VHH binders against Mechanosensory abnormality protein 6 (mec-6). Designs and how they scored, part 12

Target 1, 343 residues: Mechanosensory abnormality protein 6 (mec-6), of Caenorhabditis elegans (o01811)
Amino acid sequence: DLNKRVYNHTPGPCRVLTDNYKGTAGMTYVESQKRVYITLGYGRAHDLKTKTGIAFYKTNRTDGRSQQEMYDLIEMTINWNGYEYKKEFIPTGIDSYSSSNGRVLLYVINAHPNHQCIHFFQIVESSKLNHRKAICDPSFSSLQDIAVVGPDRLFVTNMAAFGRGWAQILEFSLQTGQGAVYYYDGSKLSTAASSLIAPTGIGYDAKRRILYVGSMIRESIFAYKVAKDTTLELLYEMMLLTSPIGVFVESKTGDIWIAAHPVIHESAWHYTHPENQNIHSPSQILRIRIQEEGNSWVTTEPYANDGATISASSSVVFTDEQMLIGSSFGRLLHCDLTHSYIT

## First folded at step 4 (VHH)

Design n01 (framework vhh_3k1k_2)
Fold by ESMFold2-Fast, scan of step 4:
Structure n01 (fold): chain B 343 residues (1-343), chain A 122 residues (1-122)
Amino acid sequence: as target 1 above (343 residues)
Amino acid sequence: QVQLVESGGALVQPGGSLRLSCAASGFTFSRYWMRWYRQAPGKEREWVAGISYSGGETSYEDSVKGRFTISRDDARNTVYLQMNSLKPEDTAVYYCAADLSYYPTGDEYDYWGQGTQVTVSS
């Protein structure tokens, strides 16, 4: 916990794709497009000079692109269709839905201090987002992450009843279960799970119909079976010796990738001083494989860093032997996987 | 009762132009995204063009970009597809579809028309 340490290592060659934005808090993979969409600029919550937006990285490397162009991020243009254009956009959690007709829908948490909402976008043309709607509920005090289960149907985590300050610190210190998972069915928001302790990352395995929910304070992942009526049945809790922040489910294998904070008191201090570039909080990526019976698992650690390369990793995507790691405090890291960590 | 009625389909020579219309009734047209799809014999239905409820956003499939223009007239509850420089490959039944932007239907649209046949041949 307090006495935890990490040994720096990588799964293969790594490179920083961008250092221009203060925050790369969320990512989603759209396989039909061979693109990872990334939310940029979480640091705007603390510094209004910070640029925000959504960009994508192309995972297909057979296009004949130059070496320099291969790792470039392409920024999306957002058309708000008249939706409250004067409010700040501070994008964090993101997930996507790809339809059989090629339509791609994006769902993005806006972590604006005064207005926490989930914005619904459609990708149009090659680099444009059309705003479709937003859901803003008084219960949205500290939204973290989204798991899409169908067109405009999604689960979302709310970490705590109090969004910041002494009340949230007290809530976490007492380990009272004030966190929740909400479900939106395309028209109505409901509570799918309640009394959770600091739920963070969330990911859905469509093939197995299992929803994985991280708990930062418990240092664990909860596995829920999703019934046809979308009710959740707790199957088990996977204990980790680290605080999960981001969850990504690999569609082909069902493997669970976790972006984690192994030393939570250091990342907690960083959250109170996000503008300070001298603060280094350790980063850790775990890969979990569930065994056939579903009651045991194997955990490997493809990546760990003391915070100097990337501080407090908050998101991860793995596809095409490539790993992307994001952080709420900046930098987007790309690594090639040269060794199999499958057990 | 909701209805979408496509019209304007005809036989036209290659390089010609044609304008399709889709007349909507039974719903609040100004609140819907409108789209055009087409389906050639033995082929799956293909998206062609889309226009937002405000008209401020338009989108096109790559093979028709620069040749086709989508527009709408909310006073007449009608969406249009202006097709220029027509090619034999554009031969298909063209369908109109409505999707409520604030409550999208995903893979299923709220309303579909019956289609209008466009044939490009001499």
Scores: ipSAE 0.000, ipTM 0.124, lowest interface PAE 18.7, mean pLDDT 79

Design n02 (framework vhh_3k1k_2)
Fold by ESMFold2-Fast, scan of step 4:
Structure n02 (fold): chain B 343 residues (1-343), chain A 120 residues (1-120)
Amino acid sequence: as target 1 above (343 residues)
Amino acid sequence: QVQLVESGGALVQPGGSLRLSCAASGFTFDYYAMRWYRQAPGKEREWVAGIKSSGGYTSYEDSVKGRFTISRDDARNTVYLQMNSLKPEDTAVYYCAKGWDYTSLEFDYWGQGTQVTVSS
């Protein structure tokens, strides 16, 4: 960690999308729409000029739009439907559920300091979100990420018993296992796993019924089999030698994509000065492919950067040879994967 | 286990009124949108009315707007459908449904239904 070096490289040509958006902490891919939904503004929410919200990005390269419009984010309008929207919406973790009739439900973490909530939305009229409900359980102290397993049924990671800030950093330094994975069944919240060390990104492989949970401090991914009653059975732990923050499971292959912080002490320092644009912390994207024979896997690194292009990568989505990388501290990166042959 | 029990269906004259009730159990009622559907003999099931979990927002099929009112009593875990100015075309089995959202065409559960007959 202390002596780690970052070798800058890309999997193909990369483009920084619009600089108008700050903090792209979470992303979810909706295949039926060919859209990635992105949470905006997290790392700069306390800045008077920073707009927070949700936008989408179209992954279709030929959509009948002009050259400039093809790379724009389209902001969603939110209809709160009489919900008493309290002072700040600080969206971070996000996941989605697509129904067979084409309806899309979005689940969004609101990272408010004094009890965090998960907001439940439905996409309507292409660019509008209708608010349906919120869950604001007292146990929600440091929500990180969501993995949806069905309509209004989801797993969520809670990183520490303490909220965000210095207390959380101190807890990590003491190596205490205060993290949990909660499960919401559409009616009630329960604890699916407890005594976890800094759980972060979470992703679900619906075809294999495997839940992947990142551990920032252990530098690993836990793989759980999800039983019919949604209880979790630990299958194995995959060592990464880097701190996982975001987890994305590729539906077509089952490949696990990880947005990681390769130098955790630099990321921690950045978190103490989130509005300072002169601070850079390294970014890294890993791709894990589980082999069909046995429980072996191969880890590759399609992207790494010293922080100058994108700092502290926190989210990743991969679809149709395209990779999107987001960060809590800003910038959204679009990379095309260059391959001589289709694999 | 989720249970929905509809009641209040009856034979009524055209222009009459009727109130349907749906008693819910086995889930946190106030967390969910509730809907009413109906199915007439030989026809497809159609949506009638919906009410959001927050209770403030309601929606209706065009043919029942101004005549039907959906409401909920979260303390009693019950959703209601007040039907006024009933027409023969309103004759159907009425079903209560638990959904994710009041605007959704998909739903988790149906009740057993309650028969409403409007006869001249």
Scores: ipSAE 0.000, ipTM 0.134, lowest interface PAE 18.5, mean pLDDT 78

Design n03 (framework vhh_3k1k_2)
Fold by ESMFold2-Fast, scan of step 4:
Structure n03 (fold): chain B 343 residues (1-343), chain A 122 residues (1-122)
Amino acid sequence: as target 1 above (343 residues)
Amino acid sequence: QVQLVESGGALVQPGGSLRLSCAASGFTFSDYYMRWYRQAPGKEREWVAGISWSGDETSYEDSVKGRFTISRDDARNTVYLQMNSLKPEDTAVYYCARGKYSYLGTPYFDYWGQGTQVTVSS
């Protein structure tokens, strides 16, 4: 616990883009639009007045915007298309699919307390989401993250749900391994992997057909080969010595970016007292490059913070020498990659 | 200060009905979602039913759908479970729980009642 500390550093200049939302837990990058879509308002679980929704951030600096406008979030308008909209919309995990014809589909976990659903949207015009359908399976007890592999085809992690406080949840999951990865084929849900211990972030490398699944408690990433029939073959487990929460795969390089909690005890304690401004839980971003043969990997740490700037980093996106970091506790951080990462 | 007290458990014949109550105190009841769980001997504790902060949304485990109904009375700080068409496999200790979210978005329950025993005889 005391032996796990972070040395504060940044990869370049960083700025806080928002402090108005109590959660910025999930992000997905849509290259064709030069936009990152962000889920807002996970903090509604603690404060019923918290605004929830989905917003985007533009990554293209040549868009003709003023310098101030370059750092603004733009909120999406949701058209539910006659679907019964419940007041408890708490968006968390998110991923996207861009088709060759320009259609962009968005998949969003609704972390509703009674039952969790995945909502299927289509991006329409500039700032509108059209609701297409929802999947609300009884097995969705604790959905964390989505990895899209095709139109309406996705893997999703389910961590587990227990009836005790955070420390007791950790103890129980160490014994039972109740986590899973589910696969949805556009029609039916199936179990792709089971008996997992606290699976969290998930990311897909389409070029290599490799699925990466984080395990918070094991402090590792599992790498699976995805067969043509979508069955998973475990290739290896990468030990991180930190708790992975969010996973992002760079399309151009295959590099794996991890949003991590280096001291999960402090993150768990912070959750029980989110109103106390004197409590900060550390944030850490890792970048992993798999070497040519897949026999080894190199890990770097572009960002680490004691929690004062951003607590408990839960998501990361990297594009065009820019890094965005989100957190379940709020704040969205934007950093430029202009300096050395480590010192 | 937070307390949850279950009541209403009894011995009942198969096909019978029971209404369980959970009286809450020490917190703003209307700000929290509530769930019922059950645990049979030698089994893990399983979720049975849930109700949202507003009362607008309810959810049920598949084996109890159509037979059990969860409701809440915020004026009385009480959540209820109406159990109809009881079967021997419904025999368990029934627990009321107050719901929260962890920093990972995982729903968890920070306070539990002591439980109430429901026995459905042969």
Scores: ipSAE 0.000, ipTM 0.344, lowest interface PAE 12.1, mean pLDDT 80

Design n04 (framework vhh_3k1k_2)
Fold by ESMFold2-Fast, scan of step 4:
Structure n04 (fold): chain B 343 residues (1-343), chain A 124 residues (1-124)
Amino acid sequence: as target 1 above (343 residues)
Amino acid sequence: QVQLVESGGALVQPGGSLRLSCAASGRTFSYYDMRWYRQAPGKEREWVAGISRSGGYTSYEDSVKGRFTISRDDARNTVYLQMNSLKPEDTAVYYCAAGPTLYYGEDTEDYDYWGQGTQVTVSS
């Protein structure tokens, strides 16, 4: 809707961490390490000089680090273990699994326009990723986000039958429902849900066994009960009046955090001209708390911006009264929450 | 690297009460959601109760709601199961588990830390 407006506000003091990278499209939080892992470079991947990769940010700020060290991103070194990927590494969606023995596994979408894969890594030696395997299925046309449900077991969203371009724009305009959620069981890929309209962000509430799937075009979140055999039962659809892009489920509360594009035609324009640094598209973060019966919820908006500070927010993580916001087009925001915004 | 030791299992008459304790060794106890499971003779292991790592959220199997209460004491690295109004059907070996979820986590059970169990018998 052309009449949609964004009122700029923050939940507390916010800072831009660094501009030494392009695009910060995906994030995952590893509580045992007090680290957020961030994918870099997605929105600028077609620029020959764009640096892509994975970095982490430390959320524990009582470490006694200097002011500069507190806000630094630390880049991961990738050991590909002899794996030869035919195309460039363009990381976007990311999620993690922490085992009881302290091992951390990362799962990363490589969003190359005509050859998409999910790469499986293990974190070693604090700042190194060892590549373990990749899955590259012909059905991977427009992968968006990952929700890990166990070691090497994950759901992944595929937004559209066509990759980014004119055919995808036509697909969205017609709302043909060519999107899907795939499930990987450690060995085989299967379709968990089909005929979806532009599924984007995906998050898993392990405590309740509920999978939340954003629909960009419907401006909603679908809540699925995950059965013991991993089949999905639709519980309800939550209308947002904004386009969800990233979904994060807060472990302790079950709160659903959403990175959203409140004016979809402006973000769509920005995606067709990612090289143009003069284009700004709005950003919005929602926090949703579902009542115990699941029949009602409270929605708050901790953050909104017209795009000047951060354009087209694509990911969000919340931990220890700290919020991180990423975007496919760059900038990473760190905000401290000075008050409770969900009461 | 969390080791769990259950205690408090005993023979009680129907309508009686018991408090089970699960003592954890290791500095990482506060990182885990804690759960109680039970296994009756000749039956599959079933989830009974769970408590979040913050202690703010609890969940119970329907057959024990209102009768059992789960709690934790992070200063003592211990989780408790207070069992009231015990029935013969509650007879089982009770197991403590530490892991990433307070709910029945079939997909994560193989990554949980488990105790050795404590026997609860409800009969006269």
Scores: ipSAE 0.000, ipTM 0.123, lowest interface PAE 18.8, mean pLDDT 79

Design n05 (framework vhh_7nfr_2)
Fold by ESMFold2-Fast, scan of step 4:
Structure n05 (fold): chain B 343 residues (1-343), chain A 122 residues (1-122)
Amino acid sequence: as target 1 above (343 residues)
Amino acid sequence: QVQLQESGGGLVQPGGSLRLSCAASGFTFSNYYMSWVRQAPGEGREWVSSIWYSGSNKYYADSVKGRFTIARDNVKNTLYLLMDSLKSDDTAVYYCARDFGYSDLEYYFDYWGQGTQVTVSS
């Protein structure tokens, strides 16, 4: 809706975390480490001088840390193991696989306009990543987000047949359904779902074996049951009246957290002019709880902003009564949830 | 290019000790997690222990916890497994493996040594 207005509110005290990178487009939570890993520098897609990388943020509180140290991002060092295209790394979508022995694998989308790939990393000790491999399939035209379902086994969304620009805008306007969900089994890539309209965020509920896929243009979330052979069965479509961009599934409750663009035409304009600091596009976080019978849900809005504090929210993580919100245009918010519960 | 060569196996009595070594070459040893994996006669492979690239973090299978110690020397490019209080159930071929994560709920190893036989008998 062209006249849609956002009312600013928070679920508790929030702070804006600063970084030296433009863009905090993707996040993944590693419970065993009490860390959120964040992709930095999406703005490099428009300006090759923008710094890119991966950092982590600690979610655990410790008596020995100062308030300032508690809210700092810590940059990861990357060992590329001789990978020749590291200078073209523009990280966006990210997800992780954790073992009981404390080992963590990271899977990261490289959104470089000429080289759309998924990079496979292993976390090595405190702040280091070892690059293991990359997959760069010709069908990767507009990769958005990753949902890992096992070691080196993942679903990935491809939003459109055309990359960014006028052709993609025309594709969305005509609603031709050229988006897809691909599945990688550790060796080969296959199409898990096709003819989708602008699939974006993706999240997996391992306990219920349900895959949630956002559709930016339909303003909805598709819920799929994941069979043992990884085929997808559509269970239902949840209408949101807002454009989902990022999806996070809370493992403890099965609650679905959505980072959304409530006024999509303003976000689209912002994406065409990402360096203009005078452009603000609204941000919105939704929390969805599926009722016990699975045939209905309750949606709440823990956070909304007109874009002045954070524009075009692209990712969200919730853990330990803490919410982190990221954006392709930068800034990272940390909010403490003091009274916000849903039923 | 990548080579892993185990040594130090042999025949030992129950309650005895052995020290296994794995000499690594053809890669930057200090940039990789390393693991020991064993295979008993007629059985599948069993992960035994892993060590992070600096040596600060170590992990053990429940069957060997408290009895085995994994260590590494990044200057000598050598991985070690110190085995104490050996039991007949520890009889197996022990493999040194370069570790890069997990696959199908098992550890993902891209290179393996030839193995060294450990026999705990009588």
Scores: ipSAE 0.005, ipTM 0.281, lowest interface PAE 10.9, mean pLDDT 80

Design n06 (framework vhh_7nfr_2)
Fold by ESMFold2-Fast, scan of step 4:
Structure n06 (fold): chain B 343 residues (1-343), chain A 121 residues (1-121)
Amino acid sequence: as target 1 above (343 residues)
Amino acid sequence: QVQLQESGGGLVQPGGSLRLSCAASGFTFRDYAMSWVRQAPGEGREWVSSISDYGGRTYYADSVKGRFTIARDNVKNTLYLLMDSLKSDDTAVYYCAKEYLGWSDYPFDYWGQGTQVTVSS
C-alpha cells in the first residue's frame, strides 16, 4: 500500500545519543562487554566526504558514570595490519562472535556501491580493532547484513544484482528474485539460499538453530531451520505489512526485533536525496514473539515515528530494558522501556 | 569526457544472431554497472539487460531471457550483448548506458548514440 500512515509513539523516554555521525546503519550487541558496536557513516558515504568508522555504546547503567558520560559513543581505532583496499571503507552490516575466553570477533560489511567486501576484525584493548582478513567475492553486489554462527562462520544477505540506483529499483519492481543468502565456512563461500526477493536483515537464534531473513519487497520474514551441515530448511514465512530492514534476535527469549520502513516508496525517495536534511521517511520497530506451539506469533510495535526524530530505521538492539535504533541517514536513539509492549 | 560508442548492429533474418559492442572511454569502466536499452520505432525506451561493475551478476528483461547474453571486458573497456534466436520484435536501436553513481532519480548519466538492429526476412 502506498498510503500507509504512522502514529508516533515511544516505549518510554528516548534520547538522541549523537548527531555527529552521518549514518548508524548497523549494530551488534556483545553481552560479555555490555557494549553495542555501531557502524558509522553509511547512507552518505557514497559522496566519500562523510567520516566513517565503528563506535561502541555501553549499555550498563550502574557502573558509576555521570549522567552526561552514560550516553557517550566511543570511537574505535582501526589497525588495518597492512591490508590494502582500493575503495573507501563504508561500513554497514555488522555482527559479532564472543568466545568463552573473552575474545571478541567483529565481521563488517564494506558496502562501497561497486566493490563490496566483508572485513574480519578482532577487538583488542578497550577501543582498538585489528584487521585479520577480508573476503571480496565477485557475487557481492548488494550486501546487507551478517548473521554469525561461529568463529569465522557466517551467513550474509545479498539483496540485489545491483548495489543501488535505478537498476536496483527496477529489479525490486520486477520482483525477479536475484537476491541470495551466502554462507562462509571460514575458507569457502557457498550459496545457502537463492532466488530471494530483496533479502535484507538477517538474525540467528543459536539456541533454536533458526535463521531469520527479512524480505523488504515481500514485507515478510522467512524462518529457516539450520541443519548441522548448514543447509537451510524453510519453516515458514511471517507476513509483516511493512518492509523489514534490520533483524535482531533476543537470545534469552527468542524474540525477533525488526527495524522497518513502513512506507517504502518514501524511504526510496529519501535515498535519492540523502543530503537534504528536510526530507524525512518513517521509522518503525516491531517485536515478534513466537508462541509455544511454534506455529503462530504475536507482533507488537514498541516504536514508530514519522521520520522527524529518526528517518528510515535500519537497525535495532534490545538489552536490559533498553532499545537502540539506528538509521542509514543518521542519529542513534536510546529508549528506556518503562513497560513491555509484549505481555 | 565520457564516451560510449555502440557497434555491431545490422540486418539479420529471424532466428539469426548478432553481437553488439560498446567501447567505453573517459571513466573507470570497471567501477560502473552497465546496461543495454533499446527503442523500437514508435515506442519508448525499454531496458534489456544489465551487468554489475565487477561482472559477477547479470540481469535480463523477461522478453530476452535465454536468448541474449550480456558480458564485459574490463581490460578492453568494452560491453557486449550477444543476441541469439532473434525475433522481428527485437528490431530497435540499441543503446549502451552507464549507471549514474550519484544520488538521483535518473538511472543513467551517459548514453551512446545507438546501433540499429533490424530483424526481417
Scores: ipSAE 0.000, ipTM 0.149, lowest interface PAE 18.8, mean pLDDT 79

Design n07 (framework vhh_7nfr_2)
Fold by ESMFold2-Fast, scan of step 4:
Structure n07 (fold): chain B 343 residues (1-343), chain A 122 residues (1-122)
Amino acid sequence: as target 1 above (343 residues)
Amino acid sequence: QVQLQESGGGLVQPGGSLRLSCAASGFTFSHYWMSWVRQAPGEGREWVSSINTYGGSTYYADSVKGRFTIARDNVKNTLYLLMDSLKSDDTAVYYCATEGSYFDTLTGEDYWGQGTQVTVSS
């Protein structure tokens, strides 16, 4: 079982970019800027010294920077524009929209236990975010990840009917299927898919119009065809033998990259003690290539770790022959890919 | 045929105001996000402002926030940019453009107008 067999390997040389952040839970790639935006600080639960926010990493490494400057993260300054709950910002899931006009919008889940919201930001100047809007719906009990399909139009996963605690654990144990995918059309929130078991990562392939939704408990990815009116048609379910947490779709190939927890009971304990940075849960990255109009696929494992280097990997981005791996509990890894993973 | 036609540009003194209009035809205007983009002489295109399909959400470049207002009239198929407290740095050709369709998640091509010249000088 992939979820029971963990051995350490990398796709090329890897390095830790930062130990300063207690969480790098979500990432989004903005190709027009050659930047990956990263959410920070999820593991803050009992540590007031941990900062929360958003930073970016530059993927263009031929721009004349020194070797030391190549791997630095740059923190964004957030202009909250008078927003009331700005001091309770716990960012996790993130996705972006880039227009041909040079405008970039970021959509960020605030994982606050009592007020789960999606915040709408605009990137202004090189390192500044202007807060524009938030949606805070009473149905937002356990938001996980966002897939943007157009300006202010997005799918979002809600993992469980109950927030974190004993009721959610019971819900998962009974597999009652109280998870959902919501769709926001810029004005109204609707339910795009329901009766899901612990939906987590979500990613959209715009070229093929396929939405991929991970299920942590089923250890699978659901593939939906997105109609022009944004209704979802289930095409198939891909079994992984591991728990998907983050999903990234490579735009040029349609390859699906998955950040996974191969030993879910160990990562579940870490989620109950997020303040404890000494907990090590295994991490795993999968790459899936779908063949022949979706009737078959090939799965490879570019990265796996016993948790000592990175615990419970939660996000992944692949671009320009390099891979970034994040975790809700800390560390950010950068790996350069060898020839065997470039093609 | 899809057509976007800008108007309302001209010469104005610093501190003055202008109202730009963009008349849309040949597509379902109410299904598209709309934007204003400008290009100063010798510079690349700079995004100025965007508005969602029903006008409930507006976005502005930091350089124009508090001075410009974007609006739309879906009955008249017209996009507006109200420009107050104009500065010499606002001198540019202003284009209106689409930014994706509400009903099509695959947007291969945005529609662009021909542009209208705004000159802020004394």
Scores: ipSAE 0.000, ipTM 0.340, lowest interface PAE 10.8, mean pLDDT 80

Design n08 (framework vhh_7nfr_2)
Fold by ESMFold2-Fast, scan of step 4:
Structure n08 (fold): chain B 343 residues (1-343), chain A 122 residues (1-122)
Amino acid sequence: as target 1 above (343 residues)
Amino acid sequence: QVQLQESGGGLVQPGGSLRLSCAASGFTFEYYAMSWVRQAPGEGREWVSSISFSGGETYYADSVKGRFTIARDNVKNTLYLLMDSLKSDDTAVYYCAKRGYSSYLPTYMDVWGQGTQVTVSS
């Protein structure tokens, strides 16, 4: 853990899209709309001036937008439909489901310190969300990320039984695992996997029916086969020399993108001082290409930064030769991949 | 420690009225939407009514709409249910609930305490 250093590099030209919000912790890609939806404000949850919400970025570069407008975020208007949790809305993990009729559903973790919920939204018109329902189960102590497998059907990671303090630190230090993956079938919540060590990012490959679950403390990714009855069969564990936080599965290729914290003690310290702009923690993005039906894979590192450009990368989306990187501490980074034609 | 203490139940003739109260402690009451849920003998739990954290929005099950009124007092940390024109079908244990509720679709609800029994019988 000592002497770990990050060598700064990018896959092409990068730019910061926004610094107006103090967190960009979660992202989901909706291919049918050519949009990435982003949760905003998590890193400053207790700052009364922190703007929280959901915005989208348009990935389509063939429209008539000016160069300046091409990188703008568009904020969503939320119709809470009478639900009064809005003063405590601290959005983080997010995933989406697109139906064949063009209907798009969003599922968002509300990471309130005392009450964690998953909110169910429907996208209506161009920039509006209608709230449909919420799940606020007492077992939700430390929700991290969502993987949608169908309309109102999802897996969610819960990192630890203890949501804060020395008990959580002891839980992690002893590696006894009190983390879990829960499954919601549209009406009932159940436990899909238990006794996990700090599960974080989660992503689903619908074509292969494989669920990928990151473990922050083990520095690994678990791959599970999802059976027809939604039970999980562990296929393999891929060891990484870094702590996975966010997982994104590229639909067309099956490539696995990971947002990671390469120096976990620096990220942990930064989480205790989120307001201090003089504290930087490193960011790292990995891309994994599965080969030979899962018997082998290639890992590349398209992005790494010492934290000065973006600290503690927490989410990543890749589409149309574009990469977006989010962080719990703010900034949204956009990079172009310029090497798509190199053999 | 979160505590919800229901009171005000009893035996009433059909057409009668009751006022239920729920005293809340151990959390910041004014930040949470609150609900009433009932359970009739041999049946599952049924959502009855909800009120927003501010009291500005109220919602009712079709079976009680026009007969029941939900209200809250954020200064006294108390939730109320005023029940008019009671019917035999309203016989149930009534519970106060604070979490896991959406205004139009209850999915999961935190139910605290032993509830208060309402019996409507001649």
Scores: ipSAE 0.000, ipTM 0.126, lowest interface PAE 18.8, mean pLDDT 78

